# Designs tried in a protein design chat: VHH binders against Large ribosomal subunit protein uL24 (rplX). Part 5

Target 1, 123 residues: Large ribosomal subunit protein uL24 (rplX), of Solibacter usitatus (q01wa3)
Amino acid sequence: MAIAKRKPAEPVRIELKKEDTVKVLTGRDKGKEGRVLAVNRETGKVLVEHVMMIKRHTRPNPGKQIKGGIAERESPINASNVLIVCPGCHKAVRIAHHIDKIAGGKARRTRVCRKCGQTLDRK

## First folded at step 25 (VHH; from j4 with S52H)

Design f4
Fold by ESMFold2, last read:
Structure f4 (fold): chain B 123 residues (1-123), chain A 123 residues (1-123)
Amino acid sequence: as target 1 above (123 residues)
Amino acid sequence: DVQLVESGGGLVQPGGSLRLSCVASGFTFSSYTMGWVRQAPGKGLEWVSDIHSGGSTYYADSVEGRFAISRDNAKNTLYLQMNRLKPEDTAVYYCAKDTTTNPYSYMEVFDYAGQGTQVTVSS
């Protein structure tokens, strides 16, 4: 048999999803919890609300009604530096999976808390 | 019409090896993430492994280091090499096809409509 070769620009596999609550495991924001604002599967990074805040200077442009100033924005953090927080047991946990059979010879694979079994996927 | 035909199961002693095959038809095989799920007697479906259309492979903790998934896109065939088999690997193994070509999908909804192939690991 032949083993398939990797395609160019294959995305990084990230089990986290937008709106998950995560806990930061390391770095200057260790211990903070926040919701995932974005997942970048090309870089393997996520944006987490109020984590890795940086200052951004916006130049004034009175013609476009832009006053300028300093704004704060989240900067990306490696997905490997966070864990999902289970909404049921409130612990940072590894993700497990549950498979439900559905009609037509299909199944649905959902994320569940490895500790308490509660679904991590939003309805 | 998606068709998935599994073969290669059998009775083996603990520590033995088997290679499962799945011949697929009715869709563009190379465009989809493919995988293996299994069902032990009296239990639900368990995800075992998948291989992305780009070639990256992923394994459940219980089989990592022992099983190797591969695909041959020219033959529309998915394989699972199972080494160092244990009694807990006893199950019906099903070939699984992701329902989408979305490169960010990780088998969230999948077809497993084949007959499966029985693997029995017993002294």
Scores: ipSAE 0.591, ipTM 0.839, lowest interface PAE 0.9, mean pLDDT 87
Fold by ESMFold2, fold request of step 27:
Structure f4 (fold): chain B 123 residues (1-123), chain A 123 residues (1-123)
Amino acid sequence: as target 1 above (123 residues)
Amino acid sequence: DVQLVESGGGLVQPGGSLRLSCVASGFTFSSYTMGWVRQAPGKGLEWVSDIHSGGSTYYADSVEGRFAISRDNAKNTLYLQMNRLKPEDTAVYYCAKDTTTNPYSYMEVFDYAGQGTQVTVSS
């Protein structure tokens, strides 16, 4: 019997957002801090400014006015290998959450620094 | 209208267990992330756990390893199995419904409009 063992993939739950500052926890870039440039919830990976740099060759395409050449670009890193850096206490921290009641029997859940309690959500 | 009816609370001794239920109506239950939040005496709302429409589960650090969330989409019912209960778990527990079916949502805004069910853990 040929039974599929895998459900369609759920997105990977990633609490990081674009523009968060993060610190790399492992690998050759361990200890670097950088800005999150992108979050890919299908792969569970993030792009972090100046982290995991690679060279990428761009082929010339004169029809689209692309000259071509070599560009350095970030490559993805697992979201589990970084921690957010709190803008208030400037430490790499775990994310905690705060809940505010709002109108209509609803509530809002926001990210806060586990160490100092400052909001991590930009307004 | 969204209807969330919690039950299963009660008085238990430390180390005991309870199973909470939440019967839902007024929306397509299987399409939403569902969860539990609680409010202890004199405290604000605290997120406890959620379960994605695809089945993945997530827990607050304070309950991980002790609580198990589950859902039965055929019965429109959400469950919370609470084991090794502590006095600190004393609270009113509310069933929570994410306001969106966006698969990248993590209960950022949610409904908790039920009456709640009281859990009291004391000797």
Scores: ipSAE 0.607, ipTM 0.844, lowest interface PAE 0.7, mean pLDDT 88
Fold by OpenDDE, fold request of step 27:
Structure f4 (fold): chain B 123 residues (1-123), chain A 123 residues (1-123)
Amino acid sequence: as target 1 above (123 residues)
Amino acid sequence: DVQLVESGGGLVQPGGSLRLSCVASGFTFSSYTMGWVRQAPGKGLEWVSDIHSGGSTYYADSVEGRFAISRDNAKNTLYLQMNRLKPEDTAVYYCAKDTTTNPYSYMEVFDYAGQGTQVTVSS
């Protein structure tokens, strides 16, 4: 039975960045806010601090000084289930964009708060 | 050198339709996310739509359901079907090229070196 090569998952556009603060919209951790630890653009998921915590049994690895036991760690959450928290208005918002012309016939899209217009990109 | 040549603009009545085309050269067209931006009189550049190399499409809220972006990689051509046009759609429309071949890019930085094509929606 030829394992049908899973069609490469259509790329998911994630506009979240590491270190963004996000609010969970759904699920067990609904309403919880946390810092984005990692963004996986391929899977469309983000790792958020203290969100979707799971217990993982870790085998001892003496070479890595890992003590065996149950470790609690974050698990990825779908990016669609979180909203960025605006550092200005402190609300969970959808991302809008402001476009700035730059040299050489180029332009840059900057993330801005749809509610208050504040730039979400960290300088 | 990246070349983008827009065409298909014109004068149309509200509710009308136009189809814009952009012929690209100077780069591997199929490898890049392509898009459309527009500049209305007295306003800055606004993102309209883009299409990833893999075919995923994205639209601004203002044009969602009315506009359709597509591409013909064999012809190095980008299209924008514009239906149910509104006066607010009046602008110079520019073809945009992502500066990266990253399929997960959200076109943070893009080239729009073309002359653009004028779209005027007026009764």
Scores: ipSAE 0.716, ipTM 0.888, lowest interface PAE 0.4, mean pLDDT 92
Fold by OpenDDE, fold request of step 27:
Structure f4 (fold): chain B 123 residues (1-123), chain A 123 residues (1-123)
Amino acid sequence: as target 1 above (123 residues)
Amino acid sequence: DVQLVESGGGLVQPGGSLRLSCVASGFTFSSYTMGWVRQAPGKGLEWVSDIHSGGSTYYADSVEGRFAISRDNAKNTLYLQMNRLKPEDTAVYYCAKDTTTNPYSYMEVFDYAGQGTQVTVSS
């Protein structure tokens, strides 16, 4: 039986950015909101503050002033399991886009709230 | 200089089909995310579809399931197969080039220097 080579999972397009506020849609932390700490576009995952907390045994590193012990840290969550919280309407929303023409035959795609139309990009 | 030449537009009845082409030159076509944007009469630019350098495709909700984006890197050509066309699809369609070679870009800034191709869907 030829093991069908699983087509490498095409990276999920993540439109989230660091410092976005997101709401968790599913899992243990459902309903929790947090700030995006990191985005891994290759794996399709995001780190969200205080979300998917795990206990990790950390070896003492005197050089880095790291005390050995059990440290809690965030673990990556799939980006599909979170929605951005709009700073305008304060709802978890899908991202829409507004396109502005700029000089030189270029345009800029700006993230906007699908519900209230407010820009999600920080000026 | 980046050149994008769109073609394939025309007049079609609702429910009809068109295939747009964009011939690119002046850059390494295979390294960039490419896409389509459109401008309807009296409206701003609207995102239609993107295709990453790795082949991943993305669509606006308004065209999902009806349009198919593809690329031929050997021919430096971008395609948009448009099926089940609606009057709302009437617009000038432009080929878009990402300004970066980031394979995970969501086309925040893009070039659309072509003249575009007119698509008119009317009974």
Scores: ipSAE 0.719, ipTM 0.887, lowest interface PAE 0.4, mean pLDDT 92
Fold by OpenDDE, look of step 26:
Structure f4 (fold): chain B 123 residues (1-123), chain A 123 residues (1-123)
Amino acid sequence: as target 1 above (123 residues)
Amino acid sequence: DVQLVESGGGLVQPGGSLRLSCVASGFTFSSYTMGWVRQAPGKGLEWVSDIHSGGSTYYADSVEGRFAISRDNAKNTLYLQMNRLKPEDTAVYYCAKDTTTNPYSYMEVFDYAGQGTQVTVSS
C-alpha cells in the first residue's frame, strides 16, 4: 500500500524573526519578555529565551559519558501569543510594513512599529 | 527576463467591484509567492496581498475581507478580486513576485516590473 505522501502543511505566516524581543501575552509566562531563539513557520511556533521552560530528564549513558540529570530548556510557544517589543518605544506592538523601492524594479518590505514608526528590522 | 503584465483596472463607483489579472512569464510561476502592491497618488508603495506557492493567502488590514487573491498556475496568472471598493483604494496596482522560492517567506524583497493597472474609485 503506497503510503500517500502527506500534502506538505501550508506555511504559517510568522512575522517574527530570530533575535527579536517579544513579550508573552498569555499563559504561564504572561508579561515575560525574551529574545526569539528560533522561528518555526511550519508549526507556527517560536522559541523564546527563558519562556515556557520545561524539565528534560536525561538518562545517564556511561558509554557516552552523559551524566543523567534534569535539564531545563525552552519549549515552543505559539507565535500568536507573543508581540514584538519595539526597540524604540519599548512597547509590545503589532507589526506594520513600509515599502522602499530599490533599483531594478524591485522593492523591499520592512517591518515597522505601528505605534512609533521605527523600523523593527535590524540593519 | 521576468515579465508581469497587469490588467483589469478601471473606473468604478464606491461599493463596486473589479477583478485584476497578472500574467507572468520568464520564471516558474508556481514556485513563487506572488502578490499585489499599489501606489496611490502622492503616496508610497503599499503592500496589498500575497499568495504563497502552497496557496496560503494574506492581506493588508485595509483590504482584508474585501479583496481576494488567487492564482492559476496552469495559466501563469495571478488574480485580485476587489469588492466593496472605496475611494481610498484608488491607485496603480502592480503584480509582485517574490525574489525567492521559499514558501515561508513574507515577500520581503519582490519584483514589480509591470506597468501596473489603474484603479479609480470615484462617485
Scores: ipSAE 0.689, ipTM 0.871, lowest interface PAE 0.4, mean pLDDT 91
Fold by ESMFold2, fold request of step 27:
Structure f4 (fold): chain B 123 residues (1-123), chain A 123 residues (1-123)
Amino acid sequence: as target 1 above (123 residues)
Amino acid sequence: DVQLVESGGGLVQPGGSLRLSCVASGFTFSSYTMGWVRQAPGKGLEWVSDIHSGGSTYYADSVEGRFAISRDNAKNTLYLQMNRLKPEDTAVYYCAKDTTTNPYSYMEVFDYAGQGTQVTVSS
């Protein structure tokens, strides 16, 4: 797919949404599936539940009610390294789109599974 | 009110070219992602292309490499250059306006309230 060069400061276009289930395609966590916890369109990265886990020291900060210690948390991965998992066919799939006409001369563009056609939008 | 006026359609031979225009009014044109959708006889709406308010362009796989979207914010006008036209491009083409200025929106809900312009590719 060829695209025009993005302008500076324009967000990275990411079709993934918070709460999608995704499968990691590359790297140390290849093959893991997890829920998208956050999408960062400025960096093009996502946080995926239980993926790229790291240990962080948290300094004590009594003013913010922080005890300190070691916590595990997810670290960001490139959105291009994951693929959405279809809730219907349970496969990692490419995203396709469907358009429904709605009232008032408007339409809604929704994500669907390219393999089975089931909606990827949870509603 | 939002007004979208499409023009530039017509009857053309396979392999031919057309340039569609959409003159917009009733909103701040430069703040919105704009796009083209089309509807072939007996089919639903199909997303064709969009151009972000920041200038990045995106295309459906079926038209990538053949169509070029552009905008002239000074004239409140959206364009679609259509080259190497095929019979499957036959449709009514509608100018589409994202309903939000949210830079992370990708035409999830859009206005397509114009009359459309008919493109017929036939030999």
Scores: ipSAE 0.603, ipTM 0.836, lowest interface PAE 0.7, mean pLDDT 88
Fold by ESMFold2, fold request of step 27:
Structure f4 (fold): chain B 123 residues (1-123), chain A 123 residues (1-123)
Amino acid sequence: as target 1 above (123 residues)
Amino acid sequence: DVQLVESGGGLVQPGGSLRLSCVASGFTFSSYTMGWVRQAPGKGLEWVSDIHSGGSTYYADSVEGRFAISRDNAKNTLYLQMNRLKPEDTAVYYCAKDTTTNPYSYMEVFDYAGQGTQVTVSS
């Protein structure tokens, strides 16, 4: 009897993208705004610039040109705890979508601000 | 070629229900995110719902709680159960197929090559 293969978990759907500006909705950093540095769809978390800061001690490694020290770095926060900030109206908003027909019976769906309609997608 | 055949539309009174079907061929159905888009008279295409190849479902705010998307991979068929229909739901409904199997792509570019099925909600 062959051992059944377990399908990997479906990635978490995260509408946020790298370089979006987001506002933190809960927790110790509530109200802060920052740039999304990374999106991890396997864990459902994002890194947001200057949010959830932790201290990290980097050990010296002269063989790899690493001068040790103490640095602060962002740690992951649940994507559900942030909301995108529209570059046009500057409010934390929910994401809506706009669809443009394109050649060949195809269409493109882009993210737009629910309040003002400005595109949230970068080219 | 991708073939998408919608059916199940009709004329119903407000509060009524309809179940749309889309029979698909020409691609590996189970590998793609599938969805529904609609076009109301005089308006552009609007995203309604999609279902990931892994089974997770997502809805536009205007239909959440009233519509239920599902798929039967054995029959290459996508469904949309529409309950508590409103006049605002009047549109031609199109079956949509994501153009990629990338699990992080959420219907960003899609095929809507079927003829669509007319749904009319009117007293």
Scores: ipSAE 0.617, ipTM 0.846, lowest interface PAE 0.7, mean pLDDT 88

Design f4
Fold by OpenDDE, fold request of step 27:
Structure f4 (fold): chain B 123 residues (1-123), chain A 123 residues (1-123)
Amino acid sequence: as target 1 above (123 residues)
Amino acid sequence: DVQLVESGGGLVQPGGSLRLSCVASGFTFSSYTMGWVRQAPGKGLEWVSDIHSGGSTYYADSVEGRFAISRDNAKNTLYLQMNRLKPEDTAVYYCAKDTTTNPYSYMEVFDYAGQGTQVTVSS
């Protein structure tokens, strides 16, 4: 039985970055804002601080000095379900782009607020 | 050396169509996200469209539904079908190459070292 080579998952384009502030648009945590902790561009998901909290039961592992208990942690949310919060206008916005020419026939895309034009990229 | 040669530009009336081509050489074409950017008179570079190595396509809002990006990896050629052209589409169009082979890249930095092709939409 030829194991059907799973078509490589179509690449997902996420322009969110770690440390961005995002607002949740849908689901259990709708309206909640949080800092992006991690971005997984392969899965199209982001980890947002205090969003999609789950309880994980950790078994005690005396060998690793892990005390058993219930640990709460964030779970990934689909990037399409969040918007970046602009540090300038403090609104949840779509990302626009400004392109800067750089040396050597290259250019850099900078994220900007679609509403107020402020750069979303941190120095 | 990376070479990008754009062609297919011209003068068209509003509502007309053009098909741009970009022939690439000097790198493994199929491994890179490719795209189009344009520069209108008196304006900076503007993102138009990207196509990932996996075939996923993305468009600027200004061209969504009118333009179609495609690629022929066997010919190392990138295409941009432009339909329902508007005067606002008047610009020099450049082929863009991602600086990374990461299929999930959003082309934060790209090469656009070609001469470009002039598109003029005028009545």
Scores: ipSAE 0.735, ipTM 0.892, lowest interface PAE 0.4, mean pLDDT 92
Fold by OpenDDE, last read:
Structure f4 (fold): chain B 123 residues (1-123), chain A 123 residues (1-123)
Amino acid sequence: as target 1 above (123 residues)
Amino acid sequence: DVQLVESGGGLVQPGGSLRLSCVASGFTFSSYTMGWVRQAPGKGLEWVSDIHSGGSTYYADSVEGRFAISRDNAKNTLYLQMNRLKPEDTAVYYCAKDTTTNPYSYMEVFDYAGQGTQVTVSS
């Protein structure tokens, strides 16, 4: 029985950026809001402040002045399980886009709130 | 220099179909996310669809289920099959090139240096 080569999972397009505020939609941390600490576009996951906390055992490293112990850290959550919180309307929203023409036959997609139209990109 | 030449536009009745083509030159076509944007009369540029170098496809809500983006890397050609056309699809359609070879980009900045092709949907 030829093991059907699982089609590589189509890369998930993530439009979130570091420092965005997001709200968790599902799971243990449903309803929590936090700042995006990191975005991994390859895995389709984001690291969100105080979300998906796990305990990590850290071995003492005297050379690096690392005290051994149990440290809590964030673990990645799927980007599909979070929504950006609009700084204007303060709601968890889907991202829309406005396109601005720039010089030289180029254009830029700006993220905007689908509800209130406010730009989500930080100047 | 990046060259994008669009073709395939025309006049069609509502419910009709068109297939757009974009021939690309001046860059390694297979390495870039490619897409389509459109500009309706009196409106700004609107994102329509993207296809990543890995083949993943994305669509605007307004065209999802009706349009299909594809690419032929051997021919350096991008396609947009447009079915069930509506009057609101009337626009000049431009081929778009991502400015980065990042396969996980959302085409935040793109080139659309072509002349575009006119699509008119009217009864």
Scores: ipSAE 0.713, ipTM 0.880, lowest interface PAE 0.4, mean pLDDT 92
Fold by OpenDDE, last read:
Structure f4 (fold): chain B 123 residues (1-123), chain A 123 residues (1-123)
Amino acid sequence: as target 1 above (123 residues)
Amino acid sequence: DVQLVESGGGLVQPGGSLRLSCVASGFTFSSYTMGWVRQAPGKGLEWVSDIHSGGSTYYADSVEGRFAISRDNAKNTLYLQMNRLKPEDTAVYYCAKDTTTNPYSYMEVFDYAGQGTQVTVSS
């Protein structure tokens, strides 16, 4: 029985970036804020500092001097379950966009706070 | 050289419909996220809609539920079906091309070098 190669999941559009501050909207860590450590646009998930902490049992590896134990690590959370925290108004907000024309028939789309208009992109 | 040729604009009454087209050349159309932006009189560029190479579509809140973006890769053509048009939709509409083939891009930087097509919604 040919294991049907799972069609690679279509990439998910996530406008969050590494180092953004986000607030969790739902689940065990509702209300917590943390820095985005990683964005996985394929799975639609983000890794947020100190959010969705799980205990991983690591088997001792005497050869690598790894003492067996329980290591705590962040686990990915769905990007839809977080909002960016605006550095200006300090509220969890939806992302709006501002477009600036640039040279050569090009334009740049920047992330802005829907509430206060502050740019969310770091200089 | 990248060429984007918009067409399909016109004068319509409120509640009317238009279908815009953009014929692209000078690049591998199917590999790029494409989109629409518009510029109303006295205003800056505003994002309208994007369609990824994989077919995922995204819309600005102002047009969500009224506009539909689509593409025909065989014809190198981008479309924008505009229904239930409002006076606020009056603008020059431009076809936008992502500057990267990155499927995870959200059109941060894009080309819009076309002449645009005028859409006027007026009673």
Scores: ipSAE 0.733, ipTM 0.896, lowest interface PAE 0.4, mean pLDDT 92
Fold by ESMFold2, look of step 25:
Structure f4 (fold): chain B 123 residues (1-123), chain A 123 residues (1-123)
Amino acid sequence: as target 1 above (123 residues)
Amino acid sequence: DVQLVESGGGLVQPGGSLRLSCVASGFTFSSYTMGWVRQAPGKGLEWVSDIHSGGSTYYADSVEGRFAISRDNAKNTLYLQMNRLKPEDTAVYYCAKDTTTNPYSYMEVFDYAGQGTQVTVSS
C-alpha cells in the first residue's frame, strides 16, 4: 500500500528571533543569558549561545578527509524555557506588540518590551 | 481585491457580550492567518487576536480569557466572541489578514482595509 501523506502540522509559534538575547529560566543553565543562534519552529526549540553545551565526537573518515575529534556545541532547549532580555531595561520580559500603519491599508506588528516599551525588533 | 466586511458591533453595558463577524473575499481564506485589531478613540491600532490557518488561536494579554476568535472556512468568515466587556474595549474593530501564507508568519504585516465595526461599552 502507498505511504499515506501526513497532514501538515502547525509550526510551533515562537516570537523569539535569531540574535535576541534571552535568559534561561530553568534547568542546569538557569540564569544564563545568551544570544539566540537559531529558532526551530518544527520542534519548538532554540539554540542559545553557550547554553546546554555538549561534547560531540566526530568519527574519523579518511575517505572524506575527516580526521575526527571532539568539539563543544550548543544543544536545543525548549523556547518556553527562556525569556527575551530587553536591551533597554536589561530585564527578562514578556513580549508586547505595537502596530504601525503603513501604505495601502496595511500595518506592521512589531515586538516591544512589556515593561519599558522599547522596541525588541532590530533595525 | 481583498475585501473584508466587519459586522456585529453595537452598544452594550459593561459585563455584556457581542459577537463580531468578518466576511472575506478576493483570496483563499483558509490559507491565511486571520485576526482582529482595534482602534479606540484618539488611539493607535492595537492587536487583539489572531487565528492561524491551522486553527491555533492567540490573544493579547488585555483580552485573553474574555475573547474567543474562530473561523468558518466554508463561509469565508472570521468571528470574535467578546465576553465580559469593559469600557476599555470600546473601539472600532477591524478584521485583519496576514499578507503571506508562510506558515511561520504571525501577522507581522497585515491588511486591515475594511470599514470596521463600532463596539461601545458604556453604562
Scores: ipSAE 0.625, ipTM 0.838, lowest interface PAE 0.7, mean pLDDT 88
Fold by ESMFold2, last read:
Structure f4 (fold): chain B 123 residues (1-123), chain A 123 residues (1-123)
Amino acid sequence: as target 1 above (123 residues)
Amino acid sequence: DVQLVESGGGLVQPGGSLRLSCVASGFTFSSYTMGWVRQAPGKGLEWVSDIHSGGSTYYADSVEGRFAISRDNAKNTLYLQMNRLKPEDTAVYYCAKDTTTNPYSYMEVFDYAGQGTQVTVSS
């Protein structure tokens, strides 16, 4: 069931991060893989390299030295429609977590591949 | 000083229930995401659940549908209702406090400095 009768009080939780490789699960770009260019937790959407491409006209602005023209750019896709691709096993996987104890009674939670256990966080 | 005092653990048979409490002090409780982590014998820390300062709750797959996290900001207290307990839930349970109030943080670094409370599920 979709959220109903409850006002959202917080950003959408998205565990994907910029530079993750993801696979598109639905829609016109189903099956494509690309890297995450941006994450928008207010809308629940991500930009994925070469996914949902649109053409955009840029108006000339000589004051900012902009000539104008036609550029292609990515448009947002729901984060729920993609799945991270593990760099180690090369499969689209769900995210699991590993916790490392660190000094001072603290711990760090990192993302790992649910299938092979390899880290999904960048070095 | 940040203080986290867990209680409510015990010995129960499979299928039983327990309710854990964590009384917090030394910080503005209502501003932080709070959670539960656990450590089974011979294992590392495992994330169990967290509850955002705005009230949304999240659970590990292994406990979803059986555990319910909640908070009472007036009492500075975090709760974990554990139902249909299994032997695999046997662990020391620790209260966890996110180190930041950043609403986009997902317990990436957290305090778990309490003594913990032992939960043992055995026939």
Scores: ipSAE 0.629, ipTM 0.847, lowest interface PAE 0.6, mean pLDDT 88
Fold by OpenDDE, look of step 25:
Structure f4 (fold): chain B 123 residues (1-123), chain A 123 residues (1-123)
Amino acid sequence: as target 1 above (123 residues)
Amino acid sequence: DVQLVESGGGLVQPGGSLRLSCVASGFTFSSYTMGWVRQAPGKGLEWVSDIHSGGSTYYADSVEGRFAISRDNAKNTLYLQMNRLKPEDTAVYYCAKDTTTNPYSYMEVFDYAGQGTQVTVSS
């Protein structure tokens, strides 16, 4: 009996990158800004510094020098609930794109601020 | 070598429709995100649409609701159905291939080695 291969999960498009600054648009932390710590493109979620903080009970692990107790950690937020903060105009903005041609029939799409035109990609 | 051959362009009146095709060879077509970019006279390259290996589709704001991207992996062919065409859609359209096989990334760097197909929308 051929094991039916599970249809791969549909990919989620996220244009945010690690180290971006984002502003939360909704929920408990609405208005809060933070740095993107991680991007999960499979789930469509991002981890943002000091956003969606939850208390986790951690068991002591002497081998890893982990003290038991209650630790606060960030929890993932849906990428659709945040906007990138432009380093130029300092506003929460939607991302536009500029394409640069590269040698050899290649091109690069760079992120730019829809309001002020500043590049959002770090060189 | 990666080969991308575009076809289906032509002259149409505003409000008309065209369907572009791109036949790909030289790589495992089904493993890559594919897309369309265009270059209007006197303008830079512009991103139009892409489709992930998993089938998720994305569009530029300027074409969303009017264009539809699709793929036939068995035929190694990418399609772009263009409806309600406008004069500002006039451009050479190129088939684009993601440089990575990551199904969860947005097409940041891409190949567009084809000759392109001319689309002209004019009254």
Scores: ipSAE 0.713, ipTM 0.878, lowest interface PAE 0.4, mean pLDDT 92
Fold by ESMFold2, look of step 26:
Structure f4 (fold): chain B 123 residues (1-123), chain A 123 residues (1-123)
Amino acid sequence: as target 1 above (123 residues)
Amino acid sequence: DVQLVESGGGLVQPGGSLRLSCVASGFTFSSYTMGWVRQAPGKGLEWVSDIHSGGSTYYADSVEGRFAISRDNAKNTLYLQMNRLKPEDTAVYYCAKDTTTNPYSYMEVFDYAGQGTQVTVSS
């Protein structure tokens, strides 16, 4: 697979953050909602709780108290296949931004729900 | 100290073009994401565009396809080519500097300490 003809000089821009609730837009888990467990900006993928579950063999490692066996775990899904769920209006939405001026000639840019305007940060 | 000096604004008719410049000093220009924010009369700051230190460009929906951001690292200068200008583009335009070189940050906190340059689109 030729995802990139050369390794990118910069990470993939992903506006999603760990702990966001997202809705899956495509694939076998279409319509499921889940919490973002991890964001991988090198690959452009996210792990979403209870989404794309696979069975994984874990080798025994007594030094880390890992007995081994088969466990279910999430597998990565492309970030473009999910949409954040607004905690305020409970809809899957696109991300917009709000800018607040702060001291010292600085400003802060935060994520807000495009539909209802509520903050998407700190959820 | 961070210094950002904007220029190139003016009065233009709808459909016209302007090219904004921002000369930067007091920091390693090539290491930072740089961008443009604007403030229309009576409104808050609005993010317009940014360009990553690696060269990738991003635009607000309202300007996508009409504006082109670029940078010349050798001259410590940021540019914004503004085409097909609309009355809604009327604002003071500020050069913005990300406060971090973290490659996973996207203008979350930024400096906009320049005086800005006025763009007025009116017939």
Scores: ipSAE 0.616, ipTM 0.845, lowest interface PAE 0.7, mean pLDDT 88

